# VH-VL binders against p04169: the designs that were tried, part 12

Target 1, 76 residues: p04169
Amino acid sequence: GLPDGVEDLPKAEDDHAHDYVNDAADTDHARFQEGQLCENCQFWVDYVNGWGYCQHPDFTDVLVRGEGWCSVYAPA

## First folded at step 23 (VH-VL)

Design z25
Fold by OpenDDE, look of step 23:
Structure z25 (fold): chain C 76 residues (1-76), chain A 123 residues (1-123), chain B 111 residues (1-111)
Amino acid sequence: as target 1 above (76 residues)
Amino acid sequence: QVQLVQSGAEVKKPGASVKVSCKASGYTFTNYAMNWVRQAPGQGLEWIGWINPNSGRTKLDQKFKDRVTITVDKSTSTAYMELSSLRSEDTAVYYCARESWDFWSGYDYFDYWGQGTLVTVSS
Amino acid sequence: EIVLTQSPATLSLSPGERATLSCRASQSVSKSGYSYMNWFQQKPGQPPKLLIHGASNLETGVPSRFSGSGSGTDFTLTISSLEPEDFAVYFCQQRYSYPFTFGGGTKVEIK
């Protein structure tokens, strides 16, 4: 679930960790497959206005964009 | 077991083209990108590019953008690298190498390699 | 592109000795606590073999005498006690940014 203080988390920037991009279309990673997005990743917790909380340890300090992607993507 | 088997040695004249194949087996071909790397005699390794067999997406070193084409045939689980306008400095062993990764860290690496294909360019 | 410089070019040692190989990058290949550096071993007539990924993670099946360390621009591959089969050429590779690049290699030869 969402952590306490989620409303105070900043939005992730590109390259926050694991080649993260806020727009999956911007990645040039070899492993990316079309349709893979943060919003359908097993770590995703929806929050507000297309942004969510990522339960992966390297993203607990930010909000991530639903249409984003990173190299530790895991299908839900 | 994972195997990458490449086509045989090639001898070409300058200006010609060469197409090297890499047949994959022992895993789901479309789940892993395929890289091409070359090595001139007695020299180091040079990355050429990769292809994602599922999407067809490619990434090339810009120095090869006008001469290299990387393709796949999903029905035969085979990747291809075509190099045109051959020069003597293109003489090298060309390798295909599977792009794999660690699920926890996301680190990417070349885990399996073909046996290599010698391409000799000489007049 | 990021240039990787390996030193020494040749390292002459005897079985049982410790080997220390250096790889220096022209710019940092680390970000967000991760180092995008791999190490390969290559023997004559064979393709490279992966040894280390992420600077310090030993690939499955690689003997524990191999280890990797470093971050930023300076990385080291160590062979704690050389075995006869360890005499080969070793390459570092960065995956921090395109194009992927390799070092020039260090040849570990028998003294």
Scores: ipSAE 0.852, ipTM 0.948, lowest interface PAE 0.4, mean pLDDT 97
Fold by OpenDDE, fold request of step 24:
Parts: C-alpha cells; sequence; structure tokens
Structure z25 (fold): chain C 76 residues (1-76), chain A 123 residues (1-123), chain B 111 residues (1-111)
C-alpha cells in the first residue's frame, strides 16, 4: 500500500536509479521489452494522475510514472 | 545448459563483408539481449553492440554505426553480426555474449559467451 | 567514452601469493550507491569468463579467493592466494554508460 506522507514525495527524475526513465520509450537498455511499464511492475502502487509509489527500496523516496521503466522491472 | 555456438573462421579481403552467426540454446532466446564483442590478436576487448531478439532493438558503439548490422532469426535462435567495408584492423576474434543481470541489484553483465569466430582481413 | 586503465600490465607471482589488480576509470562509474564495474578472466583460446559484477559480487561458481572492491574511479580485483589455474589475463569492464568499455587487461603470470 501507499506509505504515510506519499503526498509529499517528489516525482522521480530520469536516471533516479537503475536507468529509470519516466517514459519507457526513452530507454536504451538492452533488457527493455515492449509493454513493460512501471504500472504493470510488481512494485507498483497506483497513486494519482498516472504517478505511483514504487515499493522497490531505491524508489521509496519518489513517485514514479506509470509509463516509466527501469532495469529492475519485475512483471506483476 | 546455456550454449552459444558461433560460425567458423573467416578470411576476407579488404572492402568485403563478413557475417558471423551465434546460435543460442538452453534458454529462451528472446528473453536475453545478445552482445557482440571483438578482440584483436593479443589485444583487449571491444564492445560492438547488442540486439534484443524480442523487440529487434539494437545499440551500437557509434564507431560501428555505418558498418555493423546486428540481426536475429528467432525461429532458429540465432544472432548475426555483419561487418562491411572490412579493413585489416578488423582482424579479430568476434564473440557473442549473452546479456544477463542480477535480479536483486539489477547489475548487468555478460554471463555466457560463444567460442569466438576469427575473422582475418588480409589482401 | 570511459577509459579504463589497468595496472600493472603484467604481474609475475608464485602460487600461494596474493594478487592485487587495479582498474582506474577516467570518470566515475558509480551512481546511487551502485558501482557498475565487472571483472573477467580470460585464458588462451577461450572467451572471457565473468568473475565479478557490480564491483564486488562474485559470480556463481567463482572461488572465494577472488574478491572485488572499489567505487567511483578506482577498483581492485584481489586473488588472496593464487592457484595454478588463476594464471591468466584479467579484464575490467564498465557498464555505467555507452559504449561499454574494457580495460587493457592485466596478465597474471607465474614467476
Amino acid sequence: as target 1 above (76 residues)
Amino acid sequence: QVQLVQSGAEVKKPGASVKVSCKASGYTFTNYAMNWVRQAPGQGLEWIGWINPNSGRTKLDQKFKDRVTITVDKSTSTAYMELSSLRSEDTAVYYCARESWDFWSGYDYFDYWGQGTLVTVSS
Amino acid sequence: EIVLTQSPATLSLSPGERATLSCRASQSVSKSGYSYMNWFQQKPGQPPKLLIHGASNLETGVPSRFSGSGSGTDFTLTISSLEPEDFAVYFCQQRYSYPFTFGGGTKVEIK
């Protein structure tokens, strides 16, 4: 679930961690597969306006974009 | 068991093209990108590029952008690297190497390699 | 591109001795607490073999006498006690940014 204070989290910038990109289409990572998005990642918790909370330890300090992607993507 | 088996040695003239193959087995071919790396005799290693067999996406070192084409045949689980306008300095052992990663940290690495293909360019 | 400089070029040691190999990057290959440096071992006529990923993580099946350390621009591969099969060439590789690059290698040879 969403943590307390989620409303105070800043939006992640590209390259926050693990080659994160706010638009999956922008990645040049070898492992990226079409259709993989933060919003269908097992770490995803939906929040507001296409942004969500990521339960991965390296993203707990930010909001991530549903249409984003990073190299620790894990299918839901 | 993961295996990458490459095509045999090639001898080419300057200006010619060469196409090296890398047949993969023992894993789901489309789940892992395939890298190409070369090594000139007695020298270090040089990354050429990779292809994602599923998406067809490629990434090349810019120095090869005009001469290298990386492709795959998913039906045969085979990756190809074609190098055109061959020069003597292209003489090297060419390797395919599977792109893998640590699921916990996300670190990327080459875990399995082909046996290498010697390409000799000489007049 | 990031240039990796390995030193020494050649390291002559006897079995049982400690080997310390250096890899220096022209710019940092660490980010967000991660260090994107790998180490490979290569023997004549063979492809490179992965030893270490992420600067310090041993690949499965690699003997514990191998260890990696470092961050930023300076990295070290250590072989605590050389075995006969450890005499080979060792390469570092950065996965921080494109193009991926390798060091020139350190040859560990028997004294």
Scores: ipSAE 0.879, ipTM 0.955, lowest interface PAE 0.4, mean pLDDT 97
Fold by ESMFold2, fold request of step 24:
Parts: sequence; C-alpha cells; structure tokens
Structure z25 (fold): chain C 76 residues (1-76), chain A 123 residues (1-123), chain B 111 residues (1-111)
Amino acid sequence: as target 1 above (76 residues)
Amino acid sequence: QVQLVQSGAEVKKPGASVKVSCKASGYTFTNYAMNWVRQAPGQGLEWIGWINPNSGRTKLDQKFKDRVTITVDKSTSTAYMELSSLRSEDTAVYYCARESWDFWSGYDYFDYWGQGTLVTVSS
Amino acid sequence: EIVLTQSPATLSLSPGERATLSCRASQSVSKSGYSYMNWFQQKPGQPPKLLIHGASNLETGVPSRFSGSGSGTDFTLTISSLEPEDFAVYFCQQRYSYPFTFGGGTKVEIK
C-alpha cells in the first residue's frame, strides 16, 4: 500500500538510484528486457497520473514514473 | 551446473576476422547478459561489450564500435564475438563472462567465465 | 572513462602475512550508499575469479581471510593471513559507468 504522506513526495529524477530512468526506452542497462516497466514491477503501488510509489527501500523518498525502469526491477 | 565453453585457439593474419564462440549450459541462457573481455599477453583486462540474449541489445566500448559484432544463437545457447580488420594489437585471450546480480542491491558482476580463447594475429 | 590505478604493482610477502592492495578511481564509483567496485583474482593460465562484488561482499566459496572496503575513489582488498594459493594477480573493476574498466593489477608474490 501507499504510505502516509505520499502526496508530498517529489517526483524522481533520472538516475535517482539503481540506474533509474523516467522512460524505460532510455535505459542502456544490460538486464533491461522489453516490456519491463515500473508499473508492472513487484514493488509498484499505483498512485496518480502515471506516477506511483516504489516499495524498494531506496525509492521511499520519491514517486516514480510508471513508464520508468530501474536495475532492481522484479516482475510482479 | 553453469558452464561456458569457448571455441579453440585461432591464428589469423592481419586484416582477417575471427569469430569466437561461447556455449552456455546449466542455466536459462536468455536471462543473463553475456560479456566479452580480452587480455593481451602479460597485460590487464579490457571490457569489449555485452549482449542481452533475449532482446539482442548490445553495448560496446566505443574503442571497438566499428570492428566488433556480438551475436547469439538462442537455439544452441551460444554467444559469438566477431572481430574484424585484425591487427597485431588484437592478439589476446578472449573471454566470455556471464553477468549476474544481487536482487535487492542491484549490483552486477561476472560470476562465471569461459576458459578463454587465444587469438594470435601474425603475418 | 574511469581510470583505476592499483598500487603497489608488486607486493612481495611471506605466507602468514597480511596483504593490503589499493585501487584508486579517477572519479567516484559510489552513489547512494552503493559502491560499484569488484575484485578478481587471476592465476596463470586461468580466467579471472570473482572474489568481491560491491566493494565488500564476498562471493560464495571465497575464504573469509579476504575482505574488501572503501567507498568513493579509494578501495582496499585485504588478505588477513596469506596462504600459498593466494599468490596471484588481483584486479579491481568498476561498473559505475560505461565503459566498464579494470585496474592494471597487483601481483602478490612469495618473498
């Protein structure tokens, strides 16, 4: 679930942590597979307007974009 | 058990090309990127590039961009590296190395290596 | 491109002694508490063997006498008490940014 105070979290920038990108098409990470997105990741919790909360410990301070990707991606 | 078995040693003349194979077994080939690294005799290690065997995406050190092609054959679980326009400086042992990672930390590392393929370029 | 400088080039020691190997990066290879530095051991005629990933995490099967430390630009591999099988060349590798690069190596040899 969404944490208290999620409405106050800033949007992540590219390279926030773990090679994060706001657009999955921008990654040059070797492990990226076509179709992987934050929004279909094990850690994803949907929020609003294409942004969500990532439950991975290193993303608890930001919202992430659903069309994004990072190197700790795990399929839901 | 994970194994990476490379093709045998090659002797080539300057200007030729060489294609080194790396046959993988003991794991799901398409789940792990395959890297190529070389080591000139008596020298250090030099990363060449990787291929994602599922997507076919590659990344190369720009030093090699116009001379190296990295490919895979999914049906035989084999990766290939082809180096063209060979010169004496390309004499080296060429290694394939599987890229693994830590789930939570996202650290990547080369956990299994092939035995190496010596490519000698001589006139 | 990130350059890794290993020192010393050669470390001549006796079995039972402590070995301390340095790897210095031309720019930080750490971010957000993660350090993207790996260490490898290589013996003649063999491929490199991964010892440590992420600066300090020992690979499965690597003896506990090996340890890694450091962050930012300065990293250390320590062998607390050298065994006969530890005399080899050791390489550091950064994976912070492309292209991935290796240090020039430190040869640990028997005195």
Scores: ipSAE 0.583, ipTM 0.906, lowest interface PAE 2.0, mean pLDDT 94
Fold by ESMFold2, look of step 23:
Structure z25 (fold): chain C 76 residues (1-76), chain A 123 residues (1-123), chain B 111 residues (1-111)
Amino acid sequence: as target 1 above (76 residues)
Amino acid sequence: QVQLVQSGAEVKKPGASVKVSCKASGYTFTNYAMNWVRQAPGQGLEWIGWINPNSGRTKLDQKFKDRVTITVDKSTSTAYMELSSLRSEDTAVYYCARESWDFWSGYDYFDYWGQGTLVTVSS
Amino acid sequence: EIVLTQSPATLSLSPGERATLSCRASQSVSKSGYSYMNWFQQKPGQPPKLLIHGASNLETGVPSRFSGSGSGTDFTLTISSLEPEDFAVYFCQQRYSYPFTFGGGTKVEIK
């Protein structure tokens, strides 16, 4: 679920952690496969306007973009 | 048991091309990126590039971009690297290396290597 | 591109001695508490063998006499007590940014 104070979290920038990108199309990571997005990752918790909360420990301080991707992607 | 078996040594003339193969076994070929690395005699290691065997996506060191093509054949679980316009400085052992990763940290690393293929370019 | 400088180029040591190998990057290869530095061992006629990933994480089957440390630009591989099979060349590799680069190697040889 969404943490207390999620409304105060800043939006992630590209390269926040784990090769994160706000747009999956921008990644040049070897493990990326077309169709992988934060919003279909097992860590994803939907929030608002295409932003969500990533449950991975290294993203507890930001909102992430649903169309984004990172190198710790895991399918739901 | 993971194995990467490469094609045999090659002797080429300047201006020719070479295609090195790397046959994988003991794992799901399409789940792991395959990298190519070379080592000139008595020298250090030089990364050439990778291919994602599932998607066919590649990334090359820019110094090789115009001369290297990396491909796969999923049906035979084999990766290929072709280097064209050979020069004497291309004389090296060419390795394929499987890329694995740690799920939580996202670290990537080469866990299995082929035995190497010596390519000698005549002077 | 990130240049990795290994020093010394050669370590001449005896079995039982401690080896300390340095790898220095031209810019940081660490971000958010992660260090994108790997270490490999290579013996003549063999492919490189991964020893350590992420600066300090020993690979399965690597003896505990091997350890890695460091962050940012300065990294160290330590062999606490050299065994005969440890006389080889050691390479560091960064995977922080493309192109992935290797250091020039440190040869650990019998004194």
Scores: ipSAE 0.628, ipTM 0.912, lowest interface PAE 1.7, mean pLDDT 94
Fold by ESMFold2, fold request of step 24:
Structure z25 (fold): chain C 76 residues (1-76), chain A 123 residues (1-123), chain B 111 residues (1-111)
Amino acid sequence: as target 1 above (76 residues)
Amino acid sequence: QVQLVQSGAEVKKPGASVKVSCKASGYTFTNYAMNWVRQAPGQGLEWIGWINPNSGRTKLDQKFKDRVTITVDKSTSTAYMELSSLRSEDTAVYYCARESWDFWSGYDYFDYWGQGTLVTVSS
Amino acid sequence: EIVLTQSPATLSLSPGERATLSCRASQSVSKSGYSYMNWFQQKPGQPPKLLIHGASNLETGVPSRFSGSGSGTDFTLTISSLEPEDFAVYFCQQRYSYPFTFGGGTKVEIK
């Protein structure tokens, strides 16, 4: 679920952690497969305007973009 | 269980091309990136590039960009690395290496390697 | 590209002794508490064998006498008590940024 204070979290920038990118098309990571996005990751919790909360421990301080990707991606 | 079996040693003349194969078994070939690494005699290791066997996406060290092509044949679970315009400096053992990862940390690493293919470039 | 410098080039020791191998990166290979440094062992005529990933994570089947430590630019592989099978060349590898690079190696040999 969404944490208390989610409305105050800053938006992640590229390279926040784990090779994160705000646009999955920008990754050059070997494990990326077309169609993988933060918004279809098991850690995704939808929030607002295409931004969500990633439940992975290393993203608890930011919102992530649904069209993004990172190297700890796991399918829902 | 996991095995990477490479093609045999090759002797080539300068200016020729070589294509090294790496046949994978014991795992789902398309789930793991395949890397190529070379080692000149008595020297250290040099990363060449990888291929994602599912998507066909590749990444190469820029020094090889114009001379190396990495491909796969999914039906035979085989990766290929072709190096063109060979020079004596390309004499090396060429390895394929499977890329695995740790789910939680996202660390990536080469967990299985082929036996190596010696390519000798000699006039 | 990131240059990895291993020292010493050669470490001459007897079985039972402690080996300490250094790998120094030309720039940090750590971010957000993660260190993108791996260690490999290589014996003559064989491919490299992964020992440690992520600076300190010991691979399955690798003896507990091996350990890794460090962060940022300075990394260490330690073999607490050398066994005869440990005499080999050891390489560090960074995977922080492309191109992935390896150190020049440290040869651990019998004194």
Scores: ipSAE 0.604, ipTM 0.910, lowest interface PAE 1.9, mean pLDDT 94
Fold by OpenDDE, fold request of step 24:
Structure z25 (fold): chain C 76 residues (1-76), chain A 123 residues (1-123), chain B 111 residues (1-111)
Amino acid sequence: as target 1 above (76 residues)
Amino acid sequence: QVQLVQSGAEVKKPGASVKVSCKASGYTFTNYAMNWVRQAPGQGLEWIGWINPNSGRTKLDQKFKDRVTITVDKSTSTAYMELSSLRSEDTAVYYCARESWDFWSGYDYFDYWGQGTLVTVSS
Amino acid sequence: EIVLTQSPATLSLSPGERATLSCRASQSVSKSGYSYMNWFQQKPGQPPKLLIHGASNLETGVPSRFSGSGSGTDFTLTISSLEPEDFAVYFCQQRYSYPFTFGGGTKVEIK
């Protein structure tokens, strides 16, 4: 679920951690597979307007974009 | 049981092209990118680029962008590296290396390598 | 590109001795607590073999006498007590940014 104070979290910038990109199409990571997005990652918790909370320890301080991607992506 | 088996040694003239193959087995070919790395005799290692067999996306070192083409044949689980306009300084052992990662940390690394293919460029 | 400088170029030691290998990067290869440095061992006629990833994580099957440390620009590979099979060339590699680059290698040879 969403943590208390989620409404105060800033939006993640590109390269926040693990080669994160707000648009998956922008990644030049070797492991990226088409169709992989934050919104279908096991760490994803939907929040508001296409942004969500990521339960991965390195993203708990930001909101991530549903259409984003990072190298610790894990299928749901 | 992961294995990467490369094609045999090549001898080429300057200006020619060479295409090295790397046949993968023991794992799902499309789940792992494949890197190419070369090593001149008695020298260090030089990364050339990678290909994602599933998406077809590639990334090359800029120094090779005009001479290297990396491709795959998914039906045979084989990756290819073609180098054109060969020069004497291209003489090296060329390796394919599987792109893998640690699931917890996300660190990336080359875990399995082909046996290498010697390409000799000589007039 | 990030240049990796390894030292010494050659290290002559006897079995049982401690080996300390250095790899210095021209710029930091660490970010947010992660260090994107790998170490490889290579023997004549063989491809490199992965030893350590992420500066300090020992690869499965690698003996515990191998260890890695460091962050930022300075990294170290240590072999606590050399075995005969450890005499080889060792390379560091950064995975921080493109292009991926390797150090020039350190040859650990028998004295």
Scores: ipSAE 0.880, ipTM 0.955, lowest interface PAE 0.4, mean pLDDT 97

